# Designs tried in a protein design chat: VH-VL binders against Rho GTPase-activating protein gacD (gacD). Part 15

Target 1, 185 residues: Rho GTPase-activating protein gacD (gacD), of Dictyostelium discoideum (Social amoeba) (q54f80r185to369)
Amino acid sequence: APFSSATLSFINIFKIITALKKTNAIETEGLFRVNGNAESVRSLWLMLNNVQEAIPVDGNSSAHDLAGLLKLYLRESKFPLVPLELFTSPAVPATIDEARVFVEEKLPTENVRVLSYLIEYLEQVSLKSSINKMNPIGLGVCFAPNILRSVNTNPSNPQFQVHMTNIQSHCNFITLLIENRLKIF
Short names: E, the ipSAE of ESMFold2; O, the ipSAE of OpenDDE; V2, 0.75 times the mean of E and O plus 0.25 times the DockQ between their complexes.

## First folded at step 8 (VH-VL; framework fv_pritumumab)

Design t3 (from r2 with heavy chain N59Y G105A, light chain S53R Y94F; at its last look DockQ between E and O 0.06; V2 from the best seeds 0.00; counts 0 for: pae O 10.9 > 2, placed apart)
Fold by ESMFold2, look of step 8:
Structure t3 (fold): chain C 185 residues (1-185), chain A 122 residues (1-122), chain B 107 residues (1-107)
Amino acid sequence: as target 1 above (185 residues)
Amino acid sequence: EVQLLESGGDLVQPGGSLRLSCAASGFTFSDYAMSWVRQAPGKGLEWVSAISGSGDSTYYADSVKGRFTISRDNSQNTLYLQMNSLRVEDTAVYICARDTPYWEALDYFDYWGQGTLVTVSS
Amino acid sequence: DIQMTQSPSSLSASVGDRVTITCRASQDISDYLAWFQQKPGKAPKSLIYAASRLQSKVPTQFSGSGSGTDFTLTISSLQPEDFATYYCQQYWSFPWTFGGGTKVEIK
């Protein structure tokens, strides 16, 4: 599949977030928490490998479909946005200072750029939580398993990993980034 | 139209074996984790086992671990449950359930089959 | 494991009644709570996910509320087709566990 062979890049994240913005998705209740239509999400996925095409926003794709596309893209990227191997020493950052050091010293520069852009959008989503019902904790739960992955993990492995392993520290780390973006990035 | 159709339920003796099947249609089977849930006669629901969309990861309730094996054939859109060393307390209607797509963090059962009855006689 | 306690275990009601069913988790599960309807001899039907989110094509007399440990399913005006058993389910932490069920019977 085109997405399973693609490398993570800023342009693809930009395309997806631009489509989310064009559809005013931040005012959608349950954005990122409610599942999109899986067939629609896969159709949109096929379009990502064509750099000249914008993602269609013709009203046949819901905001939940575009949200699903973002999660699928992060899950299927050949290299994880945040490799779990970077947490072995030191452990998962739990404070603003630890997260800042991690971003500055451990995470590759291209990954930082993509992560910063993604977290900025998630922060904006959380600022509309009175409408969309998505606070930083909820977004952290939704995104942690797609952002934080081992380099050796099959992308199709189940999302159960978050719930089956009780990896609360990963969810807390993403939450910390969203709540403190300007202090960390 | 999403459909899940279980088969293979039967009357067996304690210590016996059965293989259950769940035929799936109307969706991209490999995108979804799948579960087996059981319901003893007149009782509530109990989750039994789950398998990832790829089939690489499997999970079991403690009560069945080591005795049951979940598997799938994505080319045939079929989920399986191999049940060995069956006990009287395994008597139940076994229902296959569709989880969410593997890229979603939230895992909930959006479609259920009708179930197949397994009776383990005492 | 997370224990899910439903109450009441059964109730009798008439068409048009407002019905309230409660579910309590043994620990904080945030909003990772689902509600299902099951009629005799039929598959369970998904009603509510994320504690309060109505599943597609579910009638609007159903609503869910709560977070943390205490959750409620409400049927605002009971219809003839709503006589069934209702289950809550947590999916916060493995293993997934269900409440014992609440049977809603015709008075």
Scores: ipSAE 0.436, ipTM 0.715, lowest interface PAE 2.4, mean pLDDT 85
Fold by OpenDDE, look of step 8:
Structure t3 (fold): chain C 185 residues (1-185), chain A 122 residues (1-122), chain B 107 residues (1-107)
Amino acid sequence: as target 1 above (185 residues)
Amino acid sequence: EVQLLESGGDLVQPGGSLRLSCAASGFTFSDYAMSWVRQAPGKGLEWVSAISGSGDSTYYADSVKGRFTISRDNSQNTLYLQMNSLRVEDTAVYICARDTPYWEALDYFDYWGQGTLVTVSS
Amino acid sequence: DIQMTQSPSSLSASVGDRVTITCRASQDISDYLAWFQQKPGKAPKSLIYAASRLQSKVPTQFSGSGSGTDFTLTISSLQPEDFATYYCQQYWSFPWTFGGGTKVEIK
């Protein structure tokens, strides 16, 4: 499947999250909601594309810059982490059972691995919501557009239009994953 | 400098087996998916198999499914292709290639080896 | 499987000529198409990805265009080092498939 082939190299997601963990970004207010410095994020992007090693955490990059890098990386992937084409209807999973079935039967194994890892970190972020002010709902809003995307980016495609009208359900789906990670994965 | 060096190509009889290797250097091997592509003498390119960086996912062309097995040893920076039940039509130069990273900003099959010749003949 | 029909299979051209190679997919592959160059006895070399959106470190005379089913590789001004065989490849779905190749020969 074309979706699984795109996830053959998601290692940079792990590098970015590792950097976020090492910098204790989880205690940063507005993490993933507040945009980082555009130039800093661009610099990180260029570095990420040119290095095979872990992202240096001793630099001047802020938590917001690293957070921005993660969202950018998800958005700029050749294939989405969760392709919307895997959904048989405009409706995405809205219950724990539906989400579990989707993860088990529809999403490629490699995508599941990466998604699970990402959601695990977002769960950890949400557990610090008293400090960072990012609850599962807020995180869902921040990540749904970056995680759930169409492979076909042609705006004239009817399926693309249908997906664009269901953004709220996409956010709810990511929130559902964050709130029920252990029951779904 | 990124380098890919294939080895293991040989002359074998139909029904025989062969194991190819691709030694990688110059990059973090485990960070990249890898593929095998083959080219029969005087013919075009044919994708054979791919494997994820972690090795958790494998993919095969229908022509080799059930007969070939792709694997990797990330500790040795080596890609493998176990070929069983070889057929005459499997005769080709087998090339290993570094697969496209998941992000759009980087090259697709940006590095290729020179290949190793596999000849299947009675 | 997605069939990639590449044309022409061969062509003769002179240095400085404009060369166009086409590739047609049997179904819509969006922009998931790559172009490769291969010289005799050498490994393939990546040229263009995502149909036209991305290029490797290649000379500026190469350009790609197209989306959906019809794609084109253009060499604006053929250079001596450009005589080679060119391949298109779709990576929309497995199995990844290549075009039959176009051999660009010196006239």
Scores: ipSAE 0.006, ipTM 0.524, lowest interface PAE 10.9, mean pLDDT 86
ESMFold2 (binder alone), look of step 8: mean pLDDT 90; pTM 0.886

Design t4 (from r2 with heavy chain S30D G105A L106Y, light chain S30N S53R; at its last look DockQ between E and O 0.03; V2 from the best seeds 0.00; counts 0 for: pae E 12.6 > 2, placed apart)
Fold by OpenDDE, look of step 8:
Structure t4 (fold): chain C 185 residues (1-185), chain A 122 residues (1-122), chain B 107 residues (1-107)
Amino acid sequence: as target 1 above (185 residues)
Amino acid sequence: EVQLLESGGDLVQPGGSLRLSCAASGFTFDDYAMSWVRQAPGKGLEWVSAISGSGDSTNYADSVKGRFTISRDNSQNTLYLQMNSLRVEDTAVYICARDTPYWEAYDYFDYWGQGTLVTVSS
Amino acid sequence: DIQMTQSPSSLSASVGDRVTITCRASQDINDYLAWFQQKPGKAPKSLIYAASRLQSKVPTQFSGSGSGTDFTLTISSLQPEDFATYYCQQYWSYPWTFGGGTKVEIK
């Protein structure tokens, strides 16, 4: 496999999700869809690398800020959580079995760990969809562009254009993971 | 077909009040956040206010905060903008726009009404 | 507040021309940018979302690019129906703010 190690820090993902849990963010309407404050999110971003402990949740950071931080962290990682180059075709897994095979055979073990943890939280968010209005479909739309990325982000890259034409399938894949987490991981 | 129809625009004096309405049809109204955007004559677009699908969350531009109130009646598929203490600079075409549903990340302001003209003049 | 600076404010072009409109944010908006088209006396029409990630059902001559603070709307070959005013908008943080607009006129 072209990727042999984790591309994201599990610890940082853990810190962010822990902060979201402590603030009961899952009951926030439009979580991960509604934008936070840009300056607050950037402030949290800068702090993330400097804190050894949990992100402080003293009321200064809203649920939307923390949510924005999570998406930003995924998007701005040096390497994507799920590199699109791991797919042999432009099409991503569309069934539970295909997803399982992908997770078991293609995705690096540490990436699987991080992805599984993230999807678990998103599943919990979706279970509160009656309150927060974020079902698995919506969450798939919010996270697919941040999770599924090309290592080469040059828009002039022909592969980039191919991936962009398959955005819906990427969203469906993340939705599939959320809806079938225990069957896939 | 998605439709947004604004009404309530009128000529008012400074300090006056006015209530705008936006009737929505063709979609599940309470699934979508809604916004008001205004455009002064010959000028650009200015966001005014937004409200969540449930109505539990609202946001305002600083220029209208404390004077305008956005609300909605989901049972009537209607968006409102109560405008108090109106100023001459509030003169504009007020347009309602369908915002992104909470389960969709990118489709915001995908539908716009034609607008209703509010004129504040002494 | 995030300021959106759009350039130019107006331009003259002919059918078939390549047109470029620029939008600069006062801070990083993480690609939370949309482009709109507005014709005189008409409601705005959505063109592009997420800077370049998603496009509405618009003609293929429209494309978006950029990231962070600098964004561009490109019309590869201007069509007669493309003469209009274009706006960028950030939706990264409230208050949402628009660029000043770019009027594309017939040369």
Scores: ipSAE 0.006, ipTM 0.511, lowest interface PAE 12.0, mean pLDDT 86
Fold by ESMFold2, look of step 8:
Structure t4 (fold): chain C 185 residues (1-185), chain A 122 residues (1-122), chain B 107 residues (1-107)
Amino acid sequence: as target 1 above (185 residues)
Amino acid sequence: EVQLLESGGDLVQPGGSLRLSCAASGFTFDDYAMSWVRQAPGKGLEWVSAISGSGDSTNYADSVKGRFTISRDNSQNTLYLQMNSLRVEDTAVYICARDTPYWEAYDYFDYWGQGTLVTVSS
Amino acid sequence: DIQMTQSPSSLSASVGDRVTITCRASQDINDYLAWFQQKPGKAPKSLIYAASRLQSKVPTQFSGSGSGTDFTLTISSLQPEDFATYYCQQYWSYPWTFGGGTKVEIK
């Protein structure tokens, strides 16, 4: 489908989150807010294309590098996990009911599967905010620009037109998903 | 070379109307969001309004909402600001600014025009 | 609406000085902060976006830092062409708002 995660692979999201879990990254202060080492993150990015290779979790792979990898993978996908073009009607969901309708009726089923898995992990991170200092709002800020992006490949095509939105509304939407995962998904 | 050239600034009475234009060249106009920013004489910058590359999405400062309308004609590479019910406090140099293209998540202004002066006086 | 408080309103400095300009947001705006330079009679020029990312063609003496509510523009070694007024601007939520400006004058 045109709004599928064609360049996003559930297996790659699974590999990255599995590595984050193996390193107990959830206990790391500033997880997803603190930047990883750019060269390390790029090296991990190159490894992702090898489907037989697990992501290394030993010694030199910091939690911040794996966190950076997850955000980079989402941001660099050819097609976004949540295309901004889907917000023409309705606008960016602001309530639980609006978000549930969006997930059930507008977002393609493959995208919902990836998003649900990702939000479940972010929920787990937020439950440890006393240790990692990352509540749902902080995670929403970190992930919104990586999850919500335009897919527009032809600006003249109304289906793919870019829509100006308040960046706060994007962050609020991701925050809403994290805080209300079971009610929405 | 990116160029933005504003025109249409004038002296008008309170309650009057004016339409500003910004002629754009040197880039693919409809890829880029655009803004109007104003600067009262001797004062700082104030954001006025923004419009998406397609023209379908607009936003306004509270001080101008309901009185000003931003629009664009992508076939003419021109940005507009229709200003109605003008007040003395709208007196400023109005500056056209290029925002980011549709594929960029952040908004920032990389090119600015020289501005056109609007004076609202009895 | 988000208020942006910029300080100082003006400063005097010599060529080669390090100067810092601060900007405080009335609420958390993460890194959605830009810095602009404006010389008298000229249009503004973008220096920094996303709090710390240098615009293309901007000289390396400029740097930005901060997140949340507190932000800093630093000019590491002031050059003759850097005497200008500097503005911060938040783009976290509409309406977008600017700081009041900081005029950097030659001593």
Scores: ipSAE 0.000, ipTM 0.541, lowest interface PAE 12.6, mean pLDDT 85
ESMFold2 (binder alone), look of step 8: mean pLDDT 92; pTM 0.921

Design t5 (from r2 with heavy chain S30D N59Y G105S, light chain S53R Y94L; at its last look DockQ between E and O 0.05; V2 from the best seeds 0.00; counts 0 for: pae O 10.1 > 2, placed apart)
Fold by OpenDDE, look of step 8:
Structure t5 (fold): chain C 185 residues (1-185), chain A 122 residues (1-122), chain B 107 residues (1-107)
Amino acid sequence: as target 1 above (185 residues)
Amino acid sequence: EVQLLESGGDLVQPGGSLRLSCAASGFTFDDYAMSWVRQAPGKGLEWVSAISGSGDSTYYADSVKGRFTISRDNSQNTLYLQMNSLRVEDTAVYICARDTPYWESLDYFDYWGQGTLVTVSS
Amino acid sequence: DIQMTQSPSSLSASVGDRVTITCRASQDISDYLAWFQQKPGKAPKSLIYAASRLQSKVPTQFSGSGSGTDFTLTISSLQPEDFATYYCQQYWSLPWTFGGGTKVEIK
């Protein structure tokens, strides 16, 4: 909801990204593309939901597990980070100006805060693409389905069908954010 | 147990000012967005204003924009509504309600106070 | 603004009756609908969120349905404590708007 506080959500995302940074995950080949161990990710999920302290980085959790946790956290949110219903047309922002307007006028401020922080880290990941092989395009593909979602999950909804047909534009939107973070946020 | 207790309601003249308070307890106050909703005597519910958990974002109904200011003191677990330039049509029971705890939640207005009566009359 | 049309405005029923209250939005609000119960002189009580996806700690006789523009609150078997006024509310877009209310009275 547009009034919701991003404090708790931000804290969780902050915890995950902090763990990723501490483990130097940014230099891991295929970060966010390669799936982690399902059981490890589930364990991390349970820990994240039950404790307030930082994620232990001295454990056996791999970079891919933490990466998986981040994607899972975004995907399993009851309310999407970027609800597709905020777009007045099937088309998502395709230019820097459109993206800026969307962030300023459509997306709730708390969501902007979380999105900006997330995109900042993804930008950092992309800057190490020579090592991790994850450029902004690849990262867009990995995160767009997790960030941009419909609140209405009824497959019979016409709007849902329209959203599903525009997945490429969603990926491009996330890529656009990563490549132009400072111009948009 | 979650509790919300409003105070500050009074009789005022048109053009007057009043400040309402809502004392919250039983939960982590700054995690939750809060709203004010009012109900005129014998009428339905009307959303008035909302504020994010951090206080960084505020929202207002058109009927009160420029006249009312919502704020919060998270250190005191208190929500406020500063009402200026009051009108007769502002007469209502003002109720505070707990909103969503975070952006991932579809839950909102899960707890309501009993309200405080504001009467604007000449 | 999104207009919420609630019907009926009032109804009379007996204990054990099935009661249906409808709420129509002037535009598609997806599942961004909540139902509230209010008794005289009391604070509103939350019943159902997200149209039907989330339910507060209430008796099982309450259920919600609908999506888009048309929504329904159903009381399967009216209990003595269920005589009250019920409101729907959309939280799709600002300003949040409520239905006019439905007063459920004893026959």
Scores: ipSAE 0.007, ipTM 0.526, lowest interface PAE 10.1, mean pLDDT 86
Fold by ESMFold2, look of step 8:
Structure t5 (fold): chain C 185 residues (1-185), chain A 122 residues (1-122), chain B 107 residues (1-107)
Amino acid sequence: as target 1 above (185 residues)
Amino acid sequence: EVQLLESGGDLVQPGGSLRLSCAASGFTFDDYAMSWVRQAPGKGLEWVSAISGSGDSTYYADSVKGRFTISRDNSQNTLYLQMNSLRVEDTAVYICARDTPYWESLDYFDYWGQGTLVTVSS
Amino acid sequence: DIQMTQSPSSLSASVGDRVTITCRASQDISDYLAWFQQKPGKAPKSLIYAASRLQSKVPTQFSGSGSGTDFTLTISSLQPEDFATYYCQQYWSLPWTFGGGTKVEIK
């Protein structure tokens, strides 16, 4: 595209989640855990640059592609939705109170708006876990690497950096947000 | 159709060097981390090395660290393994494997090459 | 390093048999486990990811179960093309490690 920055924006998150809702994706087994077709996801990514266009929807068979698009969008943003650099003074929040303080005092206002909207959708997905098999823990595992990133790293890194402490605490943080959205936001 | 085609396997003496190549086709090479996995004759699988889609991050098994160098040329869709200071224990079929796209949360090898045989003997 | 212990190392079975292969991780790996099939002289073929999810185009006689440290691959009705060696692999943390393999042979 002419402007190549996948800058995090509420409008793009809104477009992707709207497309997920139009396909009734929350009824899809393995949503966000099953990979989409990588080339289809890339094609959808290129369409995000057009502010006036809605994302095309191809019934239930496209739910995994739209899920992949959301993860790719979060991974490719120049500025992460939740910068890891914000965890230096307080560690990764592990309690409702710690998460609320983090959201209120450390995370920039626009990031909070986007994160709140995203977590609200993930909460809705988890409420349908009897059908889609995606509970808050499973969603935390899927989203932590895409939401929690360092400001100054290549987006393709680290695809295979899994640390027992880091990965679990990052997954637990996202899980905490999904389970306790109204108390935190 | 995804294809991974290894080449460059040969018979070499201990202490020698060899460069392996893996030609990739049928997918967007840059999107994927890649690995080398080896299998000694009649033995199981051993992960050797991995490289990120951009090529910026590389990882090695302890048994090869300092002797092997993984690299990629994304303009040629080719993965490489430079193998130096070869030992008899490095004798194996070396197999190129594709990981998942970097934005996916499931990191597993979905496509494998046929491999290229490296034999290290006196 | 995460050690993967696979059992049995080999088994003999007849077409139509139900076979079960187990894999144990030396620490909790959640469901970050894959299963592969390999025939002599051939590339490994991916069967299962996330412990229980079938890869596309994999026949339905294959199934996986387990989480944490104990995992199982089941072949519900062994077919002639299923005689092969099966490997589990953890992808929880580097280095990626594999089980020792289970050779399934015809009786």
Scores: ipSAE 0.435, ipTM 0.723, lowest interface PAE 2.3, mean pLDDT 85
ESMFold2 (binder alone), look of step 8: mean pLDDT 91; pTM 0.912

Design t6 (from r2 with heavy chain D99E G105A L106Y, light chain S30N S53R Y94F; at its last look DockQ between E and O 0.06; V2 from the best seeds 0.00; counts 0 for: pae O 11.2 > 2, placed apart)
Fold by ESMFold2, look of step 8:
Structure t6 (fold): chain C 185 residues (1-185), chain A 122 residues (1-122), chain B 107 residues (1-107)
Amino acid sequence: as target 1 above (185 residues)
Amino acid sequence: EVQLLESGGDLVQPGGSLRLSCAASGFTFSDYAMSWVRQAPGKGLEWVSAISGSGDSTNYADSVKGRFTISRDNSQNTLYLQMNSLRVEDTAVYICARETPYWEAYDYFDYWGQGTLVTVSS
Amino acid sequence: DIQMTQSPSSLSASVGDRVTITCRASQDINDYLAWFQQKPGKAPKSLIYAASRLQSKVPTQFSGSGSGTDFTLTISSLQPEDFATYYCQQYWSFPWTFGGGTKVEIK
């Protein structure tokens, strides 16, 4: 299936989130909103090619670098986690029922597995928003452009590219998933 | 050390053309979207144009759309602005600015060049 | 477009003074606001991102606060090198827009 994310690896998402948990990143103010060091993030991304190799989390790996790694990994996946082409029109699911139908009937099974695991972590981050300042809306803003992508776009294109953006509806969809994870997944 | 060095600013008559360059060093140029921002004499900052890290996507302020073309050469670490049909109101210092890496959700300017002066007068 | 209204347009102050500059966005931008310093004939320099987070090597007399639509840059004790023009910028949504600037002059 041309829209499948078969190359998107649950193992790599698991490794990145495990590293975030090991560093207690959930307590970090601005997690996912504050940029990591770009060179460090790129270096970590290059190391990710080995399934058995653990991500280094010694004193040199900051929470912001690992957060950047997660965003970069989702951005650079050959197939997007949520291909925009799976929407039958430009409409993005806007209700719990619409999102559940999309996840159950449109999104490939491995994409659902990865997305569910990612959203579960983002939900946990949002439950600590009094400390980290990242509520579901803020996380939706940070993740929408990396999760929701067209299979026909260059990953390096910025979010401000007008012909490819419906920013509010994309952010709202991710927010909806975080706020209603158990009802949707 | 991040460095951005603009060049190509000059005195030009209305209707003329000019090409600005911005030489980048000290970072992985292709990871960053880049912008041109201008500042007219005695005025504030105005965003002019942006280009993606790959160069595939561009955007322009309405005031310059159709007259200016942003481009980049990632093999030479250089950003360009081709300015055609110049007007007196285009007189400004033109500054190249580095945005955040392309995997970040929002682009803010984290480094600025010194700028190059473009004067458009009869 | 999100309009950024900066106040005051200019102010006069002495070394040691506490200076407060405000910036109002025409809509909610959460904390996606940056502050820049620009000295005459020089490039802008980034001071603050995410409304309140200092850029590296920025002196601690600078602080930012606010969220939503109302933001403040504070210089707790003005130093001789702090006489400059200060700009706010929103990076919540396209197009990027700047405040009109606040010129901080020697009294």
Scores: ipSAE 0.410, ipTM 0.708, lowest interface PAE 2.6, mean pLDDT 85
Fold by OpenDDE, look of step 8:
Structure t6 (fold): chain C 185 residues (1-185), chain A 122 residues (1-122), chain B 107 residues (1-107)
Amino acid sequence: as target 1 above (185 residues)
Amino acid sequence: EVQLLESGGDLVQPGGSLRLSCAASGFTFSDYAMSWVRQAPGKGLEWVSAISGSGDSTNYADSVKGRFTISRDNSQNTLYLQMNSLRVEDTAVYICARETPYWEAYDYFDYWGQGTLVTVSS
Amino acid sequence: DIQMTQSPSSLSASVGDRVTITCRASQDINDYLAWFQQKPGKAPKSLIYAASRLQSKVPTQFSGSGSGTDFTLTISSLQPEDFATYYCQQYWSFPWTFGGGTKVEIK
């Protein structure tokens, strides 16, 4: 259950990010924007689903493969990290204060923890934008669709349709989190 | 093979205390949140308490708040439930269950123990 | 607390029958619903997760449907091993709450 820190685990997210850090992926141009090798990413995915061991960093996995794995893991989670159903309106937080209120009052505690951890890493990535060319805006575009999703994936759901038309605001929200992490979390 | 084995169930008087254990094997215990669920005789299921993999977060049903304490020893692969101030209505089979991590592709509460019976009676 | 109302409490059916069990939440649980099967003297077994999005390694006769507050577990063709008690559970917010259960008995 995502509502409690007792039920949500980000072990694999942590493992992936740890692998990214160990390989100094942060200095890779186009990190999270450039797709990794599909077969390599799939192989990593299968590994994570079958074992709970740390991702080997001494292998041949590229930064882009690990990056791809992270996005895939978020996208393929049983429930979204940020369920769109938590938003009472089609609009997502657009200000620091709104974002703060959202993470304090709406988003489940464990989701906040995981989100905070992820955003912290993305902030670090953005700080190396001169090298990797990934600023907060670019990172928002890369991660918003993977982070913000509907629990109900029925295309006939009116809420689903409404949220699908607001992708830009979702990207802006993630960008806002990256740029103002310490003020929001 | 994943296994969960509860123990510690006994007959106690109201106001008494009891400590339950759940021995886990077959998986990396610390990677999984765990819960206690109880079932009174002839009744349905009731969630009691949950604890994160690291043990740093816990949750309780209102019916047991202030009386029960969930804990774990990851070095021993064991989940605990300390039950104090027991009441007659606490009589139930207590079952430990493994919670599937949020992003894993396994089943929610994919593994359950067989339970241990706690009877509170005068 | 979120109340889960499960119906019926019990039903009698024959092998091959279509069985439908309903679960209603007192508020929107955003599809954070699971279905469990329990046989006498046995531990519960997971059947359906996320209302209908994920299914355990169970026979294909089981399916989940619904959204928001109303959910349904369907057994398309009841098998001999399917006679059991079934529970729904919401895990949207603590405390997690279960439905009262539905006992599926042999006619």
Scores: ipSAE 0.011, ipTM 0.530, lowest interface PAE 11.2, mean pLDDT 86
ESMFold2 (binder alone), look of step 8: mean pLDDT 91; pTM 0.914

